# VHH binders against Diaminopimelate decarboxylase (lysA): the designs that were tried, part 15

Target 1, 379 residues: Diaminopimelate decarboxylase (lysA), of Deinococcus radiodurans (q9rtk2)
Amino acid sequence: MSLSRHALQDAAQRFGTPLYLYDAEELDAALWRVQRAFGDARIFYAMKANPNLNLLRRYAAAGVGFECVSLGELLRAEAAGAGGERMILNGPAKSDAEYAAAARLGATIVVDREEEVVLLPPGSRVLVRVNPAMTVSTHEHLATGTARSKFGLTPEQVPGTLAELRDAGHEVLGLHMHIGSAIEQAEDFTAAFARVTELRAHIGGLSVLNVGGGWSLNADLEGIAYEAHEAARVFGAELWVEPGRYLVASAGWLLTRVVGTKRTGRNFCLVDAGMTEFLRPMLYGASHPLYPMWDALATEVWDVAGPACESGDLIARGVPLPTPQRGHLLLIGEAGAYGASMSSTYLSRPRPAEVLWTGHDWQLLRRRETPQDIWAAEV
Key: E = the ipSAE of ESMFold2; O = the ipSAE of OpenDDE; V2 = 0.75 times the mean of E and O plus 0.25 times the DockQ between their complexes.

## First folded at step 4 (VHH)

Design c16 (from C6 with S53E; framework vhh_7ubx_2)
Fold by ESMFold2-Fast, scan of step 4:
Structure c16 (fold): chain B 379 residues (1-379), chain A 122 residues (1-122)
Amino acid sequence: as target 1 above (379 residues)
Amino acid sequence: QVQLVESGGGLVQPGGSLRLSCAASGFTFSTYWMTWVRQAPGKGPEWIATINEGGSTMRDDSTKGRFTISRDNAKNTLYLQMTSLKPEDTALYYCATGYTFKWYDTSEYDYRGPGTQVTVSS
């Protein structure tokens, strides 16, 4: 990272803790890796990973489109300056308002179920989401391309659905697929592409093949890109990709402050952030790198616990740390994705500020909420 | 009004050098990623190089040793320095916003210049 200990301490002093930090250089580096691997493929940022309007404006200015799964996300993309061709509306349970907004904006709509054919606004631009019906190496909550998934049509349903969409007068661009998240096995993508390309004999050529995202942070991106381009070539199609976590996870951190310690059979490091700021460890059993900002030998293991009155409010369990003391800063890594975006005001705890390191100073991206902000809509 | 205007093209002999410029106006140039693209007669557009707002660059391997992309944010200008030019480099060269030469239906972030012709012949 380009961030120094001094810059992190400065951020804590100026903006308080808990605090989300992003590094502009790391955000750009992740986009460079995707662009280098996938070449002229169209990149659509999966906004659900982090919808901060200022990050979206950076992606818009870089030539990146947006994959959206709600009315709010479509409106964020519009506010960031994106036009309809740079927007995709996805999701298994779209509302009438979402269809109307997608039509108004000219967004591409991903058809996830057969029933949607009769719900689409006239002349919609569409992709059909196919579930390749295979197993993948990922957490159950993140898997989308399995036979048990709630997402997409079966391969057998695809030819009929494409025909119905064309007969109804829609602009059918092609297919969409997304087999999961944090997938480490390149073979999972190759197998999924093979399943989808079998459809070529039944559906002919396509204008677009959208292969989604779901790449592990350490994935063989060049190998995945090669296979994706080969799959698109089978259909004569342009390649589209939807990275989310890959673009922002390693470019973001959650900065916390130790509020105290407790030794009651186990060693607890109590910090000012927990499930309301950073849900991933509790929801997915996710493990995140921890960077203590104090010096000493790590001679014992600690459970890092948040302030919520919930037994599951643990950031980490059994991790080696130098002995923490009240006031020490602890940095949580890989927190740029599904961190701030999944935060809540549970227990009337205000959401943290978000700041961006520009290379020379901090830029405020989101102010810290006050407790009064939480009940401002209550009459 | 948003404009990108390329200049610096012309006729050059094999082995020669040219410096192309792209003058930007009507938008906040310094915040945009910028790309150089070329299109030879009868062929599709070919990506050459991209530079981000911070000055980091990525270049196509076929031209990487011969072409250098750079920017001057104070002058709102993008540059392409071309050396050791070959007949195969003959093309219309244009600049565009973003990491790619592909354009979306976006009035605010997707801009392209009209191009400047580079002809490499003896």
Scores: ipSAE 0.516, ipTM 0.800, lowest interface PAE 2.7, mean pLDDT 87

Design c18 (from C6 with F101W W103S Y104G; framework vhh_7ubx_2)
Fold by ESMFold2-Fast, scan of step 4:
Structure c18 (fold): chain B 379 residues (1-379), chain A 122 residues (1-122)
Amino acid sequence: as target 1 above (379 residues)
Amino acid sequence: QVQLVESGGGLVQPGGSLRLSCAASGFTFSTYWMTWVRQAPGKGPEWIATINSGGSTMRDDSTKGRFTISRDNAKNTLYLQMTSLKPEDTALYYCATGYTWKSGDTSEYDYRGPGTQVTVSS
């Protein structure tokens, strides 16, 4: 983190806690790494990682497109200034309203099942999603999962589906694939690319091969890019990629305040953020780096617990921390992806504010909700 | 015996780049948080960056994205990549185990190396 201790303390004072904060420099650096590694590939940000409209405007200004999985996400992309040629509608269970919006915007629709052929608006721009079989070993598990094979067509279904789409008058651009999450090495793509490129003999060339995303923060981007470009070259296709977590995770943090401590068999550091602000530890068993903003070396282990009345409302378990006291600030790292985007109003707790460090000051990206905001739609 | 040995310093022109290394031995490097601090002659020590055992980093804004801390646990080595170097970056650079929010105070760390000199001039 490039942020100074003084800037973090200033943010807590001005905006309160809990608080999501982002660093513009780190956002730009992550995008630069992807652009450098993938060269002429077209980048579509998977906004499910973080759909904040101000972040989307930054990506749109940089010429980055958007991968969307709902009507709301398509409308966010439109509000951010993207044209339809920079929008993809994905998802296994699309609504009529989503098809209609994609057609109005000129978005590319990813066909996930054969039944969609008859549901598409006339003259749709399409990719067909192929499932190359999920045999890649990953240690990260998602609640909504590519691992369960609910996404895409089998390779055997692809030639027939492409023919049906062309016969129906749609503009068939090519294929989409997504092999998993927490991908670090080019070798993790090798078998999947081999299976997909075997289709060349049956389907001929393509205009587009979209290989999705799912890269870990430690990924060998140059190696992955090389293999992806080689797969696209087999079809004579341009390459599309859909990074999400990689672009935003390391550029965001959740700032919390210690509300108290408790020593009853275990040491508890009680903080003002929990499962309603940051669901990842409870939902996925995710481990995140913690940065105490008070002096001293860690001499004891602590459980960091949130305010919800659930035994599972833990941010961290058994972590070394300097002795916390009420009022101390604690920073949770790698919180830019699937943090704010997965927050809830459970227990009628308002969602936190989001701010961006510009390099010299804080910019408000999202105001803190009030309790009244939570029930405003109740009639 | 715990040992930290920095290398990669030297004379460099303004705008240049250097990569510092810190070779660690005598402890389980992969489980330790690691820090870079610097000290210019006649000035107090200044904290630059910390990297935890999982590879997540925290950096001082004063380096403005010019310095990147990283680690290679297989080689028991800590790195500091420095770009766009300025005369004010001239200092002795230390690696150290752990972290402290007492900015740059090397006496707060259990172990530190002897340092590697970086001089930025024409």
Scores: ipSAE 0.000, ipTM 0.189, lowest interface PAE 17.1, mean pLDDT 84

Design c19 (framework vhh_7pa5_2)
Fold by ESMFold2-Fast, scan of step 4:
Structure c19 (fold): chain B 379 residues (1-379), chain A 123 residues (1-123)
Amino acid sequence: as target 1 above (379 residues)
Amino acid sequence: QVQLVESGGGMVQPGGSLRLSCAASGFTFSTYWMSWVRRAPGKGPEWVSTINSGGGSTMYADSVKGRFTISRDNAKNTLYLQMNSLKPEDTALYYCATGYTFKWYDTSEYDYWGQGTQVTVSS
């Protein structure tokens, strides 16, 4: 059965607000779209998008691996039932504890810097991260930021780094690349893949080509998959992909309740969720769909503001809404990714509960914190 | 009172195109999601497409994705559905509808419906 307004109102009553909601059918649909488009590619969920253990267990059960960027994420993957062959440790600034954990688990480590060669545990399984965009350009404006990227090696550094890793006794599986975020078109990959495939002449075949993720919700997955498979074919490699946002964003919502209104030069709709629950609008200037769950016949333009004592604590600016009143429910869409995972206890505000619609009822995935939970580690 | 009036239906051969319109009145159109829902003879309602209040976000049923385009003109209180590469299975009565469901394919939660416009794809 699909989610309904009744189910949503029931969730608010049973679990309170603010509340993260997920739909099992939408999670399954997003994964199916990726599997259909990418075929034989191995999928590693980029856990940073949403690390909830219950979501991770669903992915592990479906044979999906995990891309991790911290010790905590590696341990979450382990807790979800993943073996090391289904784990990737990425990140530009890895700790000794992270290297040790990856080695213990048998995870694949993505080498982001030449300096890491001497830091790796003996016999590590590795991919080398290449950033084709880091190459020096003929135009000054193209060199700005690109050459100073904190991620990956230049294509020119790759052959030497691969040789050093093999000489040090590591198991070199292949390459990792990530060409950007909010990718919609296959053409965005074409030049980067061409640059990387030129390395074939210098480094030979690979066991793995990992092309990362960064796909927008409107991405041409079939076109992207075609280009990615073509690049892997040049190396004779198995294709790996790392969707994060694409798998969970549209399958999750943040349910908020109107606390009150204010009309002081502008119309403010004050809600019980803000930067501590959902940082994306403030941090990235992100726009999210808003769905009022009350009568829409009366309308004005409203700024939707959170409870933090920060002028920037705005969920949305200048959006048309029917006149809100205290107690009304407002739903924030595309909140399954980088929402709950980026939440904080700033201002000693407890993090919200998370629930999953199973098709028949709500399953609690994370209980709401109490204020006392926030200082439980203080002794 | 809310009124939704569809137009633009008709008969067309497979591969042809039609553009449906929905004229809205009795409510503040610019604040509502708008959907197209169809009912084939002997079948229940099938959600086709949804567009958000501002027009910047659209959703499509897999059966019509790449062939149909939903759009709106808030200044004219009008919703549109551009239907290309029509197939016999697209034959149905097409309704303009709105509501506050966040499951756009759950037509049982839609609050307001038009009377429908007939689309027949036959050769």
Scores: ipSAE 0.000, ipTM 0.246, lowest interface PAE 15.1, mean pLDDT 85

Design c4 (from C6 with Y104S; framework vhh_7ubx_2; at its last look DockQ between E and O 0.01; V2 from the best seeds 0.00; counts 0 for: pae O 16.6 > 2, placed apart)
Fold by ESMFold2-Fast, scan of step 4:
Structure c4 (fold): chain B 379 residues (1-379), chain A 122 residues (1-122)
Amino acid sequence: as target 1 above (379 residues)
Amino acid sequence: QVQLVESGGGLVQPGGSLRLSCAASGFTFSTYWMTWVRQAPGKGPEWIATINSGGSTMRDDSTKGRFTISRDNAKNTLYLQMTSLKPEDTALYYCATGYTFKWSDTSEYDYRGPGTQVTVSS
């Protein structure tokens, strides 16, 4: 069953607002599209998009591994029941505790810089991250794999680093790459794959080629998968992929309530969610679909503003909405990725609850915090 | 405890049909993605089909016109309906959790059955 207005109103009544809500059918459908397009590839969910333990348990039950970039994320993967073969530790600035945890769990470590060779625990399973040194069309904070990126080694550094890792006794599985975010077409990967496969002449075959993720919700998965499999074939390698946003974004929404309106040169629809719940519009200039759960005789252009004392605390700017009134519900779409995971307790505002539509009822995934929860760790 | 038990294999003539069953116990079967895999003597394991928790299916191109995966959550049972069987289909058939059987770690979500033998010969 799809999410109905009645189910959404029921959720608001039972769990309050602001509220993150997810659809189990949409979560399964997104994973099914990835599995269908990529076939034999191993899927590692990039949990930075949404690390909720209940979502991680669903992915584990489907046979999905996890890409982690911190000690906390490795421990979440462990808590979700994953073994080390299903874990990847990535990141440009790993701590000693993160190396130790990866070794204990048997996780695959992505080497991002040459200095890490001497920091790795003995006998580590590794991939070397290569920067294809190309320019991609994407937002500054989402761009990786460019000549200006802080991520990965240059192609010229790769053969020497692989040799040093093998000489040090590590199990070198292959290469990792990630070219950016909001990637829509196979053509966006073609140049990067060509640059990486050129290394075949210098490094020989590999066990694994991990091409990361970064796919737009409108991405041509079949085309991307074809190019990725061809690149892996050049090395004789198994293909690994790291979808994050693609798996969860369209399966999640943020439900907010109108708290009032203001007309001062512009029309402001004031809602109970803002930068502390949903940072993406302010941080990235992101645009999200909005679904008013009310009707009115007139439609006007509104700015949707949150409760923070920041002029930039806007969910949306210049959008057509039927005239809002206090108490009306507004649904923010494509909020399953980098929404709840980037939320904060700024201004001592408690984090919202998270719920999952099972097809017949709501399941609580995370209870709403109280203000007192925010300072509970203060001694 | 967790168990996956395959049945329904046996000797069948070319062109014949078989329905394999996988009886699951010890876990919440309805929430798991399930897969059928086969392994012929002297060959590596070959993926046949996967069915997700919602009932959507994906099948290998070489068998998709002849093999159908399905599930009955009320009976905790996974099925593989096989038609127009060929000598090349001779293999040990086993069921596994997830979309892939490649994991060998101790994840609590990694379950596999012992398999049921299918032999196709005149």
Scores: ipSAE 0.615, ipTM 0.856, lowest interface PAE 1.9, mean pLDDT 89
Fold by ESMFold2, look of step 5:
Structure c4 (fold): chain B 379 residues (1-379), chain A 122 residues (1-122)
Amino acid sequence: as target 1 above (379 residues)
Amino acid sequence: QVQLVESGGGLVQPGGSLRLSCAASGFTFSTYWMTWVRQAPGKGPEWIATINSGGSTMRDDSTKGRFTISRDNAKNTLYLQMTSLKPEDTALYYCATGYTFKWSDTSEYDYRGPGTQVTVSS
């Protein structure tokens, strides 16, 4: 990591812990890797990964659009300064308020089910989400493109739905697909793309092919981009992509402080962040890098546990650490995606502050919530 | 120089047993804590168990009761007795010890072996 220990210690002193931290240089580098790999493709940031308005403003300034899955996300994209052609509304169960907002904003609506043809506002800009009905490689339980997925239409339903959308007067741009999550290899896309390009004979050319995202942090972007451009070429379409996690995960960290230790048959390093700040370890069994910010030889292994009265409130299990002491800082890496965005106020714990390293100083992106913020809407 | 060499892996049917060994050389084995870690294709490393110089152990809950770590200080050898093996136990298993932290890098064991493959299928 490029951030110095002194910068991190300064952040902890100024803003407290637990603290979400982002590095502007790393955010820029991730976007550049996507731009380099995908060339002239349009990029729509899947903001569910991290919807902080200040991060959205940075992407908007760079010409990046947004993929939105709720009214709140549409309104965040608007607040960040995106115009409607830079907004996509997706989701299998859109509300009337979401349709109305998309119409007002001029957003592109992703049609997920046949019933939506009669639900769309007049003259909507649309893509049709196709489920290629495929099993992706080693992460099947995280795949969204399987036949059991609740997302999208079957390839057999696509031609009729496109025709109905055109007959209803909508601007039909093309197709949307998203084959899974944590995809590393171009080969995992090949069969899905082949299945979708078979539709060319039945539906003709398209203006847009949106291939979604779901790339792992170590994905072969060049290979994936090649396959995606080949698929778009079959339709004569402009390529759109929707990275989320890839753009932000490695550019963000969670800084936490050791509250104390406990030795009860296992060694527990108790820290001030847990399941309410960072849900991924408990929810997905995710493993994240840990960086102790003190120098010593590790002679024991530790479970890193959060403050909740829950047995499952563990950040990590069996990690070699130099003996922790109260007040020591621990940094949790790859926390820029699905970290703060999935934080909660469970146990009435306020959400952490979030800060951005500009290259020379910290910029506050979110103030720490007060307890009063949690119940401000209760009457 | 420190060397760790694992053995005892192989193909085994579900429900079967294996005993893994880790031969250590180049350091005073009896004074070091030792650990077993496994790594399945496409997954991060997963800690299994640790045993200190005095023989006290700490084990991951998911393998508790099925896997037992032990050591023989006279032979400079670490063991992992595995029973009731399941397909999800398929992984590269390696032993490790020592730990020197680097500020900006993910911390890792100072010494690890190349590992021994365990494959559970029928």
Scores: ipSAE 0.000, ipTM 0.307, lowest interface PAE 12.5, mean pLDDT 86
Fold by OpenDDE, look of step 5:
Structure c4 (fold): chain B 379 residues (1-379), chain A 122 residues (1-122)
Amino acid sequence: as target 1 above (379 residues)
Amino acid sequence: QVQLVESGGGLVQPGGSLRLSCAASGFTFSTYWMTWVRQAPGKGPEWIATINSGGSTMRDDSTKGRFTISRDNAKNTLYLQMTSLKPEDTALYYCATGYTFKWSDTSEYDYRGPGTQVTVSS
């Protein structure tokens, strides 16, 4: 870990807990790895992983575009200085407001279903999302490329849809695909890419092939890049990629404080962070590395539980920890993606502050919400 | 029944020194993070320093070189040694459990003493 215990303790003292922490060096390193592996491919950050405006500004400054899946995300991208070719609108159920905003901003729109042909703003730049109907080794909620998923057109639908889009006067750039998340091996993409490249015989060359993201933190980027470039080459297309989690997950942590312990049917390490701050464990059964910032003579097996009155509000189950005590700090790793972005105000709990380690100090990226912030829109 | 009682405050001239004490009772003192904070008139609370069994942290400003936090677990007592005191150090000084930086933003301090007044004036 690049962050010192002292730095972490300082952060807790200055900003309180629960607290999201990001490391600028790690953010930069992750982006560099993608840039190095994919070469001249265009990178669009899937900001749903972490839409913090300060992070978006960093990416914009680095020439990274944004894949947006909501009006709010489009507007965030705009606020970060992006537009035109640096912006993608994606989603299975786009609103009129999103179409309008995309038109205003000049965003590339990913067509997800045939019905969208008549919904697009005039003269739109478009990609057609293909569902390759593949099974990948990931959580079912994270699998987006299966035949049963709500995403994309079937390969059989693609030629006709492309033709209709062209006839309607839209600028058809190419195809989009996204097969899932937490994919490690390049081989997981081989079949999907093969399925998409089979379309070459029917639809001809393309300007763009967007292969999405979904890379695990340990993904073979070079291998994936090779496969992706080969697929793009088949079409004579420019390669676009949409990393999200990969760019931000490892660069972020959630710092939480032990509130207490209980020993009943199980040993519980009670902390001040739970499902309202970090939802992935409960929602996806996600396991995250835990770093106790204390020492003890004894190590036991503990459940790490949040403060919510929900039985499922567990950050971790059955993990070895040195005997915790009230006041101790626990660091949760790989929390830079889908942590803060999925936080809620359930139980009227304010969202945590977010801070960035610049290498020598902490920078505030988001102030901690007040309770009044939560009900500010209530009359 | 947790209790924290600060003492050692008073009137001191600029450049002077004070040693604040916080007597703790009603809990296992040695296992808690302990913190000093202060609040000057018309200003919000300011974190000064925190200490646990593993070490201490001090705010990174003009107080860092002048103030020192320490604890005596055998006596259940927290200390703040202040040197080279300045008029701007005038405030009510609180001893608290846990961490804090803004009273309105966090609840890391479960318990707080009534405070001891420090006045630095010529």
Scores: ipSAE 0.000, ipTM 0.220, lowest interface PAE 16.6, mean pLDDT 90
ESMFold2 (binder alone), look of step 5: mean pLDDT 80; pTM 0.803

Design c5 (from C6 with S30D; framework vhh_7ubx_2)
Fold by ESMFold2-Fast, scan of step 4:
Formats: C-alpha cells, sequence, structure tokens
Structure c5 (fold): chain B 379 residues (1-379), chain A 122 residues (1-122)
C-alpha cells in the first residue's frame, strides 16, 4: 500500500505528535539507487544520520555495513547483527574503550592522525584517512581567514604513516577520504581524486579505497560512482562508500500538530515540534518541505514556530500555508537524517516516538519517552 | 542451523526452460534481500538478480529478458525462472543473502547455498 493521508492521520491518532515517520519503500528505494550507481562497491551506512536499531537491522539484512564514530555506534552495529568486517570505526578523537571494542569486534579502524599508530590494538585492520584540502588552495588569495579541517592526514604524511603502520604489524587495507557535504556533481570529486591518486607513485597499490559519502539528495550518483571507480582502479582497490543522509533523509518525516496561531505584525503557526525535536533549521539554516494536512488555498505567509522559549525556535519562516487552526497536522519532509538522531530533552520535553510504514500498517520503532524517563538517572 | 538449499537444476536442451528454487531455514527470511549468482566453469561468480524483502527486483541486463527472480515469504523460498536457455548459461547456480555477491566471498555473516548445476547442451 501507498502512504496516504488516512495512514498519516491514523499514525497521529495511535502514536501522538510530534512523531517521526519512516517509509520502508523509500528506504529500500534509496539503497537501490546507491547499489545501482556504485555496482560492486561495498556500502557502509553512516549511522550518525539515524542510528535507530530497527533501521540498522534492515540495513544488516540487506547486506550493508556500518560506519561508526563512537563506542555506542559500534555496539548498535553489533546489536543489529553486523560482524566486524562490516564495521568501520572512524573519528578524530577515539577513546581507549573505542579501540578495545573495535579490536574485540574485528572492525576496520580509520587512522585520522599519526599519533594513533602507537594507540592501535595489535594487528588492527586499518585505513588511513587523507585530507586532500582542495578548497584552501583556491581561496588563499581571495578569502580572509581559513580554518583547517580537524579530519585526516595531509597527502604528504600518508606514505610515512602507512610504513609506520606496517612496521607495527597492522593490516593496512588502504585509504579513506571524505571531501565534504551536499555534493551534487562528479566534478566536486575530480580535484580531490586527482590529488589522492598522485599518491600511487609513492605508496603503490591498495586493497581498499573508501571515498566516504556526503552526497546531496540531488546528487549525480552515476557520475560520482564513475569517478570513484576510476580512482579505485588506479590503486587496484575495491571501492567502499559511506552514505548516510542520502539513504534515510527522504524516507523520513516529522509529523507535528498546530497548537495555535498568533498575528502580531507577522503570522505565526505555533506547532508542537521545535528545536528539541528537529534542530536542523536553527543550527544550519536548513529549509525543509512542509505539507499541510488540511484543505484551503494558501493566501498568506506564515512563520512555523516551535514551543521553546527561544526566538530562534523556527521550523520555517515566511512560507505560504492555508490558514492553520489548532489541531491541524503539518508534515516536515526530508527529516529522516539528523532529525531524531540530534533530538534533545531540553526543557524536559520527552523525545518523540518513531514509526515505520511497512506498506500495510505502522510498526513502532521507538516508544515516546515520558517526562519521568528524562530524570530517571538522577539520584 | 542456517541453511540455503538450491534445487531444480539439471540437463536441458538449448531454448529450454528451468525453474530453480532456494529453500531457506534458520533465519528470518522475509527481512533479507536475496540474490541469485552463477559460476561457469573456469570463470568467476556472476551476479544475476537481487530481490528485496518487499519483492522489488534488480537484474543484470544480459539476462533480464530471459530470467525472473521471485520469492514466496510464506514458504521461505526464493525462485529463478529461466527461459530460452543457451549453452553459455551452463553454470553452478546458487542463492545468497544481501544486495550483492561481493560480501559472501569473505563474510561469515552472509549465507549462501552449495548451488545447483545447470547444463545446457544438445
Amino acid sequence: as target 1 above (379 residues)
Amino acid sequence: QVQLVESGGGLVQPGGSLRLSCAASGFTFDTYWMTWVRQAPGKGPEWIATINSGGSTMRDDSTKGRFTISRDNAKNTLYLQMTSLKPEDTALYYCATGYTFKWYDTSEYDYRGPGTQVTVSS
């Protein structure tokens, strides 16, 4: 069955609002697009986008691995049924507990700095993260101030680090790179891949080239995949990719209810979801599609505001909407990534429930917290 | 405990048809993506088709007009319908879990069957 207005109203009635909704068909479709474009590449889901155990179990059952950046994420991957060969531990500031867990699980560890060579458990399976730093050179003459990335080694550090890792007895699989976010075009990778492939003369062949993720929902995946496969071919390497946002963003929505309206110079649509449920608009200035679940022509623009006592607690500003009334439902789109995963209990507001449309009915993935859940760890 | 068992192979004339089955046990079959793979004598494994838990399929272009992958979740069974068979279709055919055949070459967490032999000859 298709996801319908009736199904959405049923979800609001059964599970309350605010509510995270996911569509199983959309999750599968996004994975199909990645598999189709990248062919024989190994896919590791970057679970920071959405670490819900039930979504992880779906990816494990599809044969997808996991990119993890914490002990908690490694344990989630294990709980979802993944083995170590399907786990990557990444991150610039790993703890001793994270190294120990990666070793126990047999995960591949991404080395982000030279100092990590002496911190790795014996016989670790590793990738070295290289930062091609392509944007710094183009803006050096025009921009005022430049921040250095906290991620990865410079290309010049890579050959020495690979030699040190091999000398220490580690299994060096290859290189990892991640060039940024919101990548749409193959050309955005061209310069970075060219810089990385120059290393071939200094380091020889590799078993793995991991090119990360960071693709926008409008990305030319086939073009990006072509360039990525060519880069891997230079090293004779297998290609690995780490999609996060791309796999889950369009498969999720946040359902909120209109609490009321106010007209004080501007039109405000007050809703029961805000910065504590969905931080992206406030933190990143992100724009998300809005789908009113009530009928009327949109003759006015509205600011959609959350319940927090923060002037910046706005989901949207100046958007056309049919006149809202208390009790009306509003859907926030592209909310499957960095929504629920970044939610908080600020103001002692409980986190929302999460549900999945299976094609026929709603499956509960996460129950709604109670206020008492928030202070349960307080002594 | 976990098993995938293929059946339905055999000797067939060029232009003939066969229906392969893969019986699954010991895991939650209906949640897994399933794949058919073949390996011809002296060649590496070749991906044929994948079907997701919901029944949507992805097929190799060279065989998609002649081969159809399907599943029956109530029976924990995966199928491959093969038509207009050619001598070059002669291979060991096996089923595996996941979206691609790449993982089962190295992974102990993927499942694959021992295969069923298909021979196409006059």
Scores: ipSAE 0.470, ipTM 0.791, lowest interface PAE 3.0, mean pLDDT 87

